# Ledger of designs, part 29: VHH binders against F-box protein At4g00755

Target 1, 377 residues: F-box protein At4g00755, of Arabidopsis thaliana (Mouse-ear cress) (q8lg03)
Amino acid sequence: MDFVNNLDTDTSLSILSCLDDPSDIVRASAVSRSWRQFVVKYSLSKNLCLKLFHQLSNVDHIIETSNDRNGESSEAGSSSLMDTRLLEKEHRAFALLARGCMSSPIESCIADAIRASSTDNYPVESILNTLEKRDRIGRTPSYWSSTGQHKTTVPESLLYKLIGDLCLITEVSIHPFQAYFQRGHPIYSSHYVRFRLGHEKDNSPHYNNSQDKKGEPGKSSIESNYVWTYTSQEFSMAQENRLQSFQLPEPVLCIGGYLLVEFLGRVQTQEMDGQYYICVSHVKVEGRSLAKSFRVENVDDNGKFGLKVLSYNDPKKMEEMDAEAGQDMDAEAGQSQLRNLEQLLNLLHRHPLDVVDYVWPDESDDEYAESEDEAEP
Short names: E, the ipSAE of ESMFold2; O, the ipSAE of OpenDDE; V2, 0.75 times the mean of E and O plus 0.25 times the DockQ between their complexes.

## First folded at step 14 (VHH)

Design W6 (from V2 with R52W; framework vhh_7mjh_2; at its last look DockQ between E and O 0.01; V2 from the best seeds 0.00; counts 0 for: pae E 7.6 > 2, placed apart)
Fold by OpenDDE, look of step 14:
Structure W6 (fold): chain B 377 residues (1-377), chain A 119 residues (1-119)
Amino acid sequence: as target 1 above (377 residues)
Amino acid sequence: EVQLVESGGGLVQPGGSLRLSCAASGFTFSDYAMSWVRQAPGKGLEWIGTIWSSGDTNYNPSLKSLVTISRDNSKNTLYLQMNSLRAEDTATYYCARVEYEGRYYFDYWGQGTTVTVSS
């Protein structure tokens, strides 16, 4: 029954606004031309996305790449035509966003480790070690360590860059490090962990492959340079040598692509100095990336941003195509190799080369005393 | 074989002073940091302090005013001077060698020497 054509607008809007699944809005838009026009006219895709992800309220405008501009003839069409084009653009973008949030594969969402609040023995115990799943690389321990503190209340944090400007985060996993080489094999966990999602201040999250200067763990509070749009509850962390998974109460759309892991309440002292440390062997973040479909541009001081659509291709199909194409290119192998190279460099820095001062034997100038044999006359 | 042997423990009156010694053998004593650790009856281990190979010292803040750690590398001996002893200082005192493998840890321990502070 085509109720959109047979019912009043308010009744039809009421019915279609009861759809809580973005896929159903897309299906509704595919029923007929009249249904599509109705869905577009009343921004049903946008409204549903805003209901599901309140962070999208900060979308100021939508940007499409020029290749999809085949239809924008520069004619100053009537205000009504411009409004219709804008609504169509919004529908396309939010329908794609909704689809991506539901259909993109669940994957690891960490692109890089940016900064730790402190590091005890840099670079040996750096945040980079938390990108490795193993707590050991060969014979060498692999973990991040905080500096020591006398107070249990001093927090620590680890800052990560996510694989996209838009990521739907579902779960964070943390592996506290067990110091197997210390007496009693202490586990340097925290009592609690908390997660923040957000963006950098004053900088549009450009996916510039710029080597963000892995800055020295500078004393500047990590919090000063970022805006946190989400803060989780405090999760209890067990003092156990295992990867512990913390599921967020609901999927959270990260805008700007940064995650802060906060460690609250120190648990374990080191015997040598009686100070409390936090040590982590691995951090994992799971969710859905929209990086292939969307970019965030021009985040202002109010947190408003431009939503750039990179492609209207189905994110799932793009991942399937990349998975088929990527069976040849172990891109994970390349990043793993680069990480392994950095780890190898860190390992090479850990072995003080006993510079055996090859004391080059001073070539003692054997002064050949030319014995002037006085030839007797 | 690495050996650490503590001595100098005994009965001391409150307010008294005591000097503990730890004789080290089986390694180059001068190359290692050394620590004192104690364990009171029914309590956990408490770090007292560390002396580095450089001669620099770190102390437990709670004990810093009461203890002095020193070393004589010519004798392969570690010392703990304790002053103004109290009943709560009753413990077995251990010397330990400090090693480094990504983090510092105690790789060898002495058998301990017992200090009893009583009237």
Scores: ipSAE 0.452, ipTM 0.800, lowest interface PAE 1.2, mean pLDDT 84
Fold by ESMFold2, look of step 15:
Structure W6 (fold): chain B 377 residues (1-377), chain A 119 residues (1-119)
Amino acid sequence: as target 1 above (377 residues)
Amino acid sequence: EVQLVESGGGLVQPGGSLRLSCAASGFTFSDYAMSWVRQAPGKGLEWIGTIWSSGDTNYNPSLKSLVTISRDNSKNTLYLQMNSLRAEDTATYYCARVEYEGRYYFDYWGQGTTVTVSS
């Protein structure tokens, strides 16, 4: 017997409100029609998602691709039916979001390196180098460098675009650069690092200003163009030549698809000029991308936006379909592979003396030497 | 409207040669670097090479001895010459336009042409 059918509304709400795991509510809605109707009627999926991810309070409306104009033919006579259709739409969207937060694979979530607050020797030592795991390609070093400063208190930042408008971020990893070609082999870390997640300010319908030449260092303030809906604690960063991983206290839903990495407190001077630098060889961001299921539209002046559902297919099933079907370039499944190709193209262009010895990187092959060195005492 | 259309694919015997073409339209072809990329069945994307607007080329080192990329700017056409083909060269071959905005990236792709190498 189904317990929802046998209990009054207040008792059923009390029991179901004790479910704090989105997957339990999604499973409950699939068990029987009476459970699903109850979950829909009382917005249990929406309310749990809002409890877990306060950033969703800025969702103003849900947009469905195939059913977006339902109101024009049914508005005329059915206020109660329209309310039911709204609750169904919200339930479908938030149930899908909950499923995606549980089922999407953990992956690298950076799509693009946008700009740095400063760059020494631009563009050779630019933020683009932080997408490469290695600190050198052949004999050419691969790292981003700030400009020099005489004060230790001048911060630096790196801005990245994520692979989708909705990403559940769990971990950021940073590899400080050791200048193996300088006397003493100094490591240009910072004392602390802090992460911010957010979106562009609404000054146009475009969510990606990386194409704008004004985005180069010295053109505009990063703070003035972005809204940060999450700011982490300051994490202590070690002056050590290794990938340092910073687990967020709880997974964070990034809406709008931007990450800012802030470096606080300079620690290492360069012998030649006596100035403090911050240099980074790699930045990695891990999480679950919901880009196949959702997009963000119509961000207004208040930060409110529409949540567009692209597909109601299960995120895990879509991964299986893409793997089985191969890597057709007219499919969206190849975006991570495409980013790897574009990173390689930029490395090859920047390192032309190394093209003879270059091999196409395999992620497992490229990590094998570094992983063994990191694991051994 | 930017269009890239590959042609010249088909069935070829092991050890054979094949030349693929990519007809470009809707942009000033001579201003852009162009690349060839392939995807074997059940495999990931593999970069073959890039020809820059200057005519200079960069190749995937594992393929460098087997391929030659060229362009004819008067015909808006990109070419891929492949020699000594093997069964593992069976793939869909794509041409792609390289764009620059603070970095190089691929902004337009063709639909692909299929090459099958079998006895």
Scores: ipSAE 0.014, ipTM 0.574, lowest interface PAE 7.6, mean pLDDT 76
ESMFold2, look of step 14: ipSAE 0.012; ipTM 0.411
ESMFold2 (binder alone), look of step 14: mean pLDDT 91; pTM 0.914
ESMFold2 (binder alone), look of step 15: mean pLDDT 91; pTM 0.915
OpenDDE, look of step 15: ipSAE 0.212; ipTM 0.687

## First folded at step 15 (VHH; framework vhh_7mjh_2)

Design X1 (from W6 with A33D E101W Y108S; at its last look DockQ between E and O 0.56; V2 from the best seeds 0.00; counts 0 for: pae E 7.2 > 2, grease 25.1 > 24.2)
Fold by OpenDDE, look of step 15:
Structure X1 (fold): chain B 377 residues (1-377), chain A 119 residues (1-119)
Amino acid sequence: as target 1 above (377 residues)
Amino acid sequence: EVQLVESGGGLVQPGGSLRLSCAASGFTFSDYDMSWVRQAPGKGLEWIGTIWSSGDTNYNPSLKSLVTISRDNSKNTLYLQMNSLRAEDTATYYCARVEYWGRYYFDSWGQGTTVTVSS
């Protein structure tokens, strides 16, 4: 029964607005030409995306790459035709966005560590160490450390760049560092952690200015160059030597691709100086990246931005193609190798005379021997 | 074996001064950073200060005006000069060797010497 043709527009809108799955809107648009025209005319894909991700309200315009313009003959058609083309463009872009937000694989979303609010011994205790999962590299501890404070209330923060300008963030994990080489093996955690998502300010010199060395404690407050569009609640962090996962209450669409981890309430003093420190061995951010499909352009002072569509290809198929193509160039292996090289360089700077046999972990021997614990009868 | 032996503790009157010594053996004393730490009865450990192998010093800001740390490498001895002693300075005082492994830590301790400030 074609209710779109048989019902009034308001009733049809009321019915179709009950669809909460973007895939259902796409399916609805595939029912008939009239249904598609209705879905496009009333921007149902856009409206659902805005309902799910309020951050998308700041989309000012959609930019398509010229390769997908096969159909836009430059004929100055009637204002009505222009409006229809715009609505169709919006439908395509928001349908792709919705699909990406729902179907893109959950992966690590950290591309780089940008800056710590403080660092006690740079580069030895740099934020870069938080990209390593291990708290040790050979015989060398791997962690970030804040500077010492007498007051527990002095916060710290770690700034990360995400793998895409659009990332749907679901979870952040923090591993407080345990100083196993200090008496009593203190854990330098915080009482609470909070997360912010946002973008760089337009007037911020693009990171192409080589002067801010990656991982150096910036003199300027990290907050001055960024706009935070999301701030989480404060999560309690345990004083435990483990990776602790903090699930966001809802998936949050990060626009601009920056995450700030804030550490609140210092817990542990160092015996040598009686000051409070925060130390972290690892930070993980999990979510869905739209980096292959979308780019953010020209974020204005009001937070409005252009949404550039890079490709209408299925992000999953693009990942499969990249996985097939990446059997030759493990980009993760390349980044891991670069990180390992940086770590090796940092190690060589620490012990120029000690030829530390850097045993590259051969990825091969994660034979998890499932010990079949034979349950005795 | 690394040995640290504190001495010079005792009873002192309020406003008095005291010099503690720590005799080091079993390692090259001149190559190591050294610290003084104290523990008052029923309280935690309190760092007093550190003297680096360079001879530079770092002090607890709360104690900086009251204490001076020095070393004589020729005697393998660490010193803590304390002035204007108060009842709150009553504690067991420990010398400790400082090591570095990404961060500084105390790898060796003396048995301590007790200072009692009383009228």
Scores: ipSAE 0.275, ipTM 0.706, lowest interface PAE 1.4, mean pLDDT 83
Fold by ESMFold2, look of step 15:
Parts: sequence; C-alpha cells; structure tokens
Structure X1 (fold): chain B 377 residues (1-377), chain A 119 residues (1-119)
Amino acid sequence: as target 1 above (377 residues)
Amino acid sequence: EVQLVESGGGLVQPGGSLRLSCAASGFTFSDYDMSWVRQAPGKGLEWIGTIWSSGDTNYNPSLKSLVTISRDNSKNTLYLQMNSLRAEDTATYYCARVEYWGRYYFDSWGQGTTVTVSS
C-alpha cells in the first residue's frame, strides 16, 4: 500500500521534508511509482540541492548529452507534457548531483596552477612548484616564492584551476617552505590564510578594456577576471614546517572551478636583503569532484549558467573506470621497464665486466667514499 | 676548508671611520660573491651589503651612506669601509660567502670582529 496515495499533499510534503539526507530523497523516489511521481512533481531533489548549495539557484537550464534525452518528440507540444518532461529532466540532473555530493570519493581537486600575485626568480620559484608535495626534487628546492616587501601588510595570492566545473570542496592544506639551506632554517609562512572559490568572468572586450590598475598586473587581473562566490574566514597559520590543514566549516560547492589562496601578514625576512617573503612548498585541495558528470556552460554577468549533464553513470563507478584505465597506462610503462631490463640482462650476459661500472655505479662504494665527512665529527 | 677571518675592529669615537678586512682562504675568492653582516648586542643579524665577483655592489638602504664594500682579488681580501660611525653601529661584524641554492644564502661565515663606538 502506497503511503503517498493515502495522505493529502500537505501531509506528504511535511513527512518528506523531514528527510535530512539527499540520499533519502533518492531512496524515496525508488519506493514506488507514486513516490517517484511525487518527488518529481514537487521538485524535492532540486529543492534539497538548492537548500544545501545556494549557488545552484543560478542554474538556468539543464543540458543533456545522452541521445535518449535528446529524443523529445513533437508530442512535447502539449503544455502538460512539456512541464512533466522538464521536471523529470531536472529531477535526473539534481538527483545525480546529490549522489555525487554524498558518495563521490574525497580526492585532490587541483588540476593546474595558474598564477601567483608575484614570483621571485620566475620561473624557478613559481606557483607550479606548489603542486609537488616535497620541498625538493633531488638537490633542487621546490617551492613558490613571492617577491620581497619591506611592509608586512602586502598580501600575496595563488590561483588554481580545479579538476572540474563542479567540485564540493572540504579542505585546503598548505605547506609553508622552510629554507633548509639558509642559516637558522627560516620558515616563510604568513600569519593568516584565506580561501576564495569561484569562476572566471566572460572575456568580453569591454571587461578587459575597462581595467583601471596598471601597477600590479597580477592582482589587477585576478580582481577583474574572476568572481568569488565563496570567501572563507581567515585561518591562522603556524610558523611550522608541516602540511597544515584547514577544514572548511561546511563543504562548499565551487561552480566554475577556481580557487584563490590568499596569504595575509608577512612574518619572515631574508638575511640577504632584509625583505619579507612568503614561500610555499605545497598546496593541496580536497573534495568531491563532479567533473565526470557535469560541465558548467554560458556563465553570464548575473552568474546564471547552464548545467550540462555528461553522463548518468554513478560517479563512483566512473572513478573506478578511470583508475582501471590509468592502471592500463601504467601497465604500458611497466612493459617498457621490462623490455629495458631484458636488454640490460642481455648486455650483462654478453659483456659482464664491461657493463658493471656503468650499470651499478650508484650502488658501489662511492657513497661511502663521499661519506668521509664522518671523520670530522 | 673555507675560512673567513675578519680583522680591524676596535674602539672608535663617534663620527670616526674604520676599515674592516676579511681574509679568505680555501676557495677561489674571485669566483664568489661576498657580503658583510653585523649583529648589535642583543639584536638580530643585519645585512650590510654584498659585492659580486664582478665588483658590483648592493647595500642595505639604511646603511648605504655610511659604508663602502670593496675587494682585492689578488689578496683574497674583502673590505668594509665605515664612516661617520654612531653608537648604534656598535656590533660584531661578519663577512660571509654568498651562494645560490634556490635562494641566495650565506654558506660560510667568519667568527666576526667587534666594533665599539663609544663617546
């Protein structure tokens, strides 16, 4: 017996409004045809998503890629049939979004490092180095550095592209750089960090030509070319050589795929010039990506956009498929390594003495000979 | 071993002048950039200036009018000329070898020579 058919509409809405988990609405839509019809008719999936992520109020329309979705016929001319098909399309899209926001795995969400507000010794100390989690590669230091400043109040920022147009961001982690090769091993952190999430403005010539600032091209471009729909609190940073994690108070849906990390308050001077710097060895952003399921299209001046559905496959299944495909790519690299080993073994069998120093010099006594430094302490 | 030995410190009256020397050994002096750094009693280190192997110099802006750095590559010696000395210039003065490893830093230091400016 279907409970929805036995209750009036207001009572059914009151009962279903007590659902506090998006997955419960998806489960309710699967209970019976009457429950599904009710969820679709009253847009319960859409409305719950809007309650959780107010940025979704800017969705103008749903765009589907599937051929099954593109097959709407001339029967769509009926006004009642068109309303039903629109509501079903919205239900499918927002139900998929809700599943992705609740069940997609937590992953690193940075796709690319775009620009810093300043960079000392460009490109050697550029923002690209923050994608590497180690503070050195071999003997070469790996970090981003601002330019120097005499005042502590000059901020710095790092701009990143996320892996998709829709990402649910939960945590940002920053590893300040400790200059292990400088006397005193100074740490070039800032006092505070703040995060902004948003999207790129349209590139109309009017917006580009109306830029007023000339003295700070990176900062001016960031302010004029991006819209920030979320700005975090200021988080205190410690002057410590460790990855420092900053949990957002609530997960934030980033629409448009850009993150700005702002560093506020300079702390450490460099001996060489007495100027304050900010240096960062790693930035990590964690969240749930919806990139395999959705794209954002046609963001206008008011922030309105089209939500394009790429696939109705389960986002978790798609991640597993990508991992399997990446494993196949790693298998090709492994085959190359095996062929190299076969060539090396063939060479060793033919010329064992001629190859020994060439093949194994790093496993020889050279490390121990260079370790004659042990005699000084 | 790299060795840097400062000399020429001592007691000087306010308004006086003093020239410090730094004798370098254990490396090819002419290939390296060199710096002077000082530390006043109870205070942190203060960069004075750097002289490149080319002979070009750069100074802490707050000290530029008071100091001149020079080098004599034939004697492996770095010099700091200080003029119009004030009581606040009382400090231990160090010479340091400049090296680059991702950033500039000082990889070798002398033990320092003390300058006291007293009325």
Scores: ipSAE 0.013, ipTM 0.391, lowest interface PAE 7.2, mean pLDDT 76
ESMFold2 (binder alone), look of step 15: mean pLDDT 86; pTM 0.859

Design X2 (from W6 with N58S K64E E101Y; at its last look DockQ between E and O 0.50; V2 from the best seeds 0.00; counts 0 for: pae E 7.8 > 2, grease 27.2 > 24.2)
Fold by OpenDDE, look of step 15:
Structure X2 (fold): chain B 377 residues (1-377), chain A 119 residues (1-119)
Amino acid sequence: as target 1 above (377 residues)
Amino acid sequence: EVQLVESGGGLVQPGGSLRLSCAASGFTFSDYAMSWVRQAPGKGLEWIGTIWSSGDTSYNPSLESLVTISRDNSKNTLYLQMNSLRAEDTATYYCARVEYYGRYYFDYWGQGTTVTVSS
C-alpha cells in the first residue's frame, strides 16, 4: 500500500519523520519514484541529520565537485527546476553524510599535534610525544610536560588537528605519565579532563575592527584563534599509569577538525622545585572520519560554512581501494614515518651522541598476542 | 658507591643561625648539581634549593631570603647556611644529588640531619 500517494502530505510527513535511522530514510527513498520524490521534496535526510547533529545547522550550502555535474545541463531551466536540483543535491549529500556517520570504521582521528598551552623542556617534552603510544623510546622517556605551577588551579591544554574536517568523535583516551626515574614514581595527572571540538577562526581581515573587547585575561592564547562548537563535561582522571578512556555521552560531529584537551586541577608536585606539573605520555582520539567524502569550506564569522562533497563513492569501497592501493603506498607508513622522523629528530636533539638503536616497531608483533590465551589443556 | 652524609644539625634558638654540611663521595662531585630538601614532622618534603655544577643557585621563593647554598668542590662538600631560624624550620634536612633523565630528579639522598628550633 503506497501510503505516500494515498495519505495527505502532513500525515505522510508525520509518519516518515518518525524514522530515526538515516538508513531507513535512504531505504524509504528507494521504495518508489513517488517515495523518493517525497523524501527529496521535504528534505527528510537533511532534517534527520540536523536532528542528530545540530552542528549541521550551520551548513549554508552544498558544493559538489565538477565531475558529478554531468547532469547539470546549462539550460536556464525554470526556477522550479533549479529548486528541484538543489533539493536533490541536498538529499544526496546528507544521505552520504548519514551513511558515513553510521558505516565508516572507528579509527584514530588525530592527524597532528598542533600546540600545547605550555611545555617545560621544548622540544624534549613536546606535545609530539603524545602521538607515541609508548612512554619510552629505547632508554628515553616519551611524554609531554607542562611548565611548573605553584597553584593547582592553573589549567593546561593540548591542541590536535583531526584527520578530517568532519569527524564523528566517540572517545578520547589519555595516558598520564609516570616518572619511573623519580623517587616514588610520581604520576603527573590532573583531577579532571575536558574536551572541546571546533574549527579555526577565519582570519578574514574584517574582524580586526572589534578593538574594544579586552579578552578576559584567563583565556589561553590557543582559545583566541579557535571557535569551540562542543564542550564536554569534566571527566575525573585517575592518578594511574594507564590509558584511560573517556567516552563522550553521545557521538559528536566535529566540524573544522580541531580537538582541545583541557587538564583541570593539578595533582602531583615535582620534588626538585615543589611545583605542580601535568605530564602525558599518550593521547588517542577515536571516531569515524568523513575526510574521504567531505570538506568544510568558507567558514564565515557566524559559523556558517560550505559542505563540499568530494566523492559519492562508498567510504568502505574507498577504504578497500586504498587498502588495495595501500599495499603499495602505506600512507599510514608515510605519516608514521613523518612522526618517526619527528621523534627521531627530537631524539637526536635530546641525545646527539647516543646512537639510539631505533627499533622500528615491526607491525608484525601485534598479531601474536591474541593466540596464547586459548591453549588451556 | 655514591654516599651523601649530612652533618651540622642540632638544637638552635629562634633567631639563630645554622650551617649544615653534606659530604659527598663515590662520584665526581663537581659534575653534579646538588640540592637541599627538608621534611618537617607530619609534613611533606619541601625543596629548599639547588646549586648547579656551574655554581649558579636556584631557591624556593619562600626560603630565598633565609638560606644560602654553596659548595666546595675541593672538599666534595655541599653547604646550607640558614639564618633567622623559626620554630617552623624544625625539620630533617637532606642533601640530594641531581641527575637528568628527560627531567631533573634526585637519584641519591643522604640520611638527613635534624634541626630543632626551640626556645
Scores: ipSAE 0.099, ipTM 0.602, lowest interface PAE 2.3, mean pLDDT 83
Fold by ESMFold2, look of step 15:
Structure X2 (fold): chain B 377 residues (1-377), chain A 119 residues (1-119)
Amino acid sequence: as target 1 above (377 residues)
Amino acid sequence: EVQLVESGGGLVQPGGSLRLSCAASGFTFSDYAMSWVRQAPGKGLEWIGTIWSSGDTSYNPSLESLVTISRDNSKNTLYLQMNSLRAEDTATYYCARVEYYGRYYFDYWGQGTTVTVSS
């Protein structure tokens, strides 16, 4: 029996509660069958994910491609044999989610520009232009423009679709447009920007092609079709011709795949008509996409949804890791694993880990010896 | 090459009227929209209005009842008629040529003519 089986439940929970990083939970579950079973039994991966991303509290159930759907997102009967299969399913899904949120590469997360609250000279100065980082293509300037307003208090917004149903968003960057051809080279920024993340309401039959079209979509129209589960603070914009990056105070898990950028407080008039405008040459959103691993299904009116797992990103490697841990439990190799576990726990108590700072006995670092002469991909 | 020269400024009494002219040269005047813009001392630029090649006009709503813009394409001349002048209309008045590059803007400006409204 390994180290965890020699401790009472309260002591084991106290030790494992020191693991604040999602990668540490994954590493702990790979040490032995007893450690993995403990992590699964007490839902440590799920609970850490919920601690980090409260939006996950709305997960009703886990859907796997090889299993039936069940809406059991709560921890009912965790000691029963039937509930063991549910807990294993939840562990696999939330362990994968935790790994993706902490280790997937940072990338641009915008898939499409949907609509603006207003557009001057439509379609020439539409939201589509904000996907291009250059402020001109050939001789043609590239930017979105609001319509003009005589009042500084009229806000504007831009709506984007993200590359997947689950994206961990870390940073939004805005490049205000400078009219380099006008006297004084004015910059048509706003005083503040604010970001909202959320999902589309399912209350309109046959709604398609949600890109900005000719017309006036209005802020009221956008709010009636979307639910925002996160709203940032207001960030001050500088009146400067550069990409301005706004780091979110904490990474935010966007469920449902929509971003709204709100511009608050107009600052610059156009000499031609004396009206205030907001013009943006580029919008960039960075984060970690989980789109290859997960989809969101059946979002209801209460915001509850099914979390569908599309891929475990090499389930054969997960099975190999579990088999190696199980093989070590009841042999002389089990004693060496116990020493390794004790060494690891001592290290974690002394110096909490970043994932990249220490050698870790898992597949990501390949520190456990195999015959490399006969290895296949 | 392109030149815009304003004239007709000066001292005027409150309640009076004044007509400014802008002589244009170095381009085909009839092909361009033209605008009047003013700047009071210590203030930013204020758009007055635009006259298009068609002869149609667009005005700053706050000034619309007080000003009239016209053009004479045969004389390459832009005009601004101002009526019922007040002290707050004291400013330097510029004519400007309108151009399009993704949006409208002013690519050439005159040197300006000063209007002072004082009793």
Scores: ipSAE 0.014, ipTM 0.443, lowest interface PAE 7.8, mean pLDDT 75
ESMFold2 (binder alone), look of step 15: mean pLDDT 91; pTM 0.913

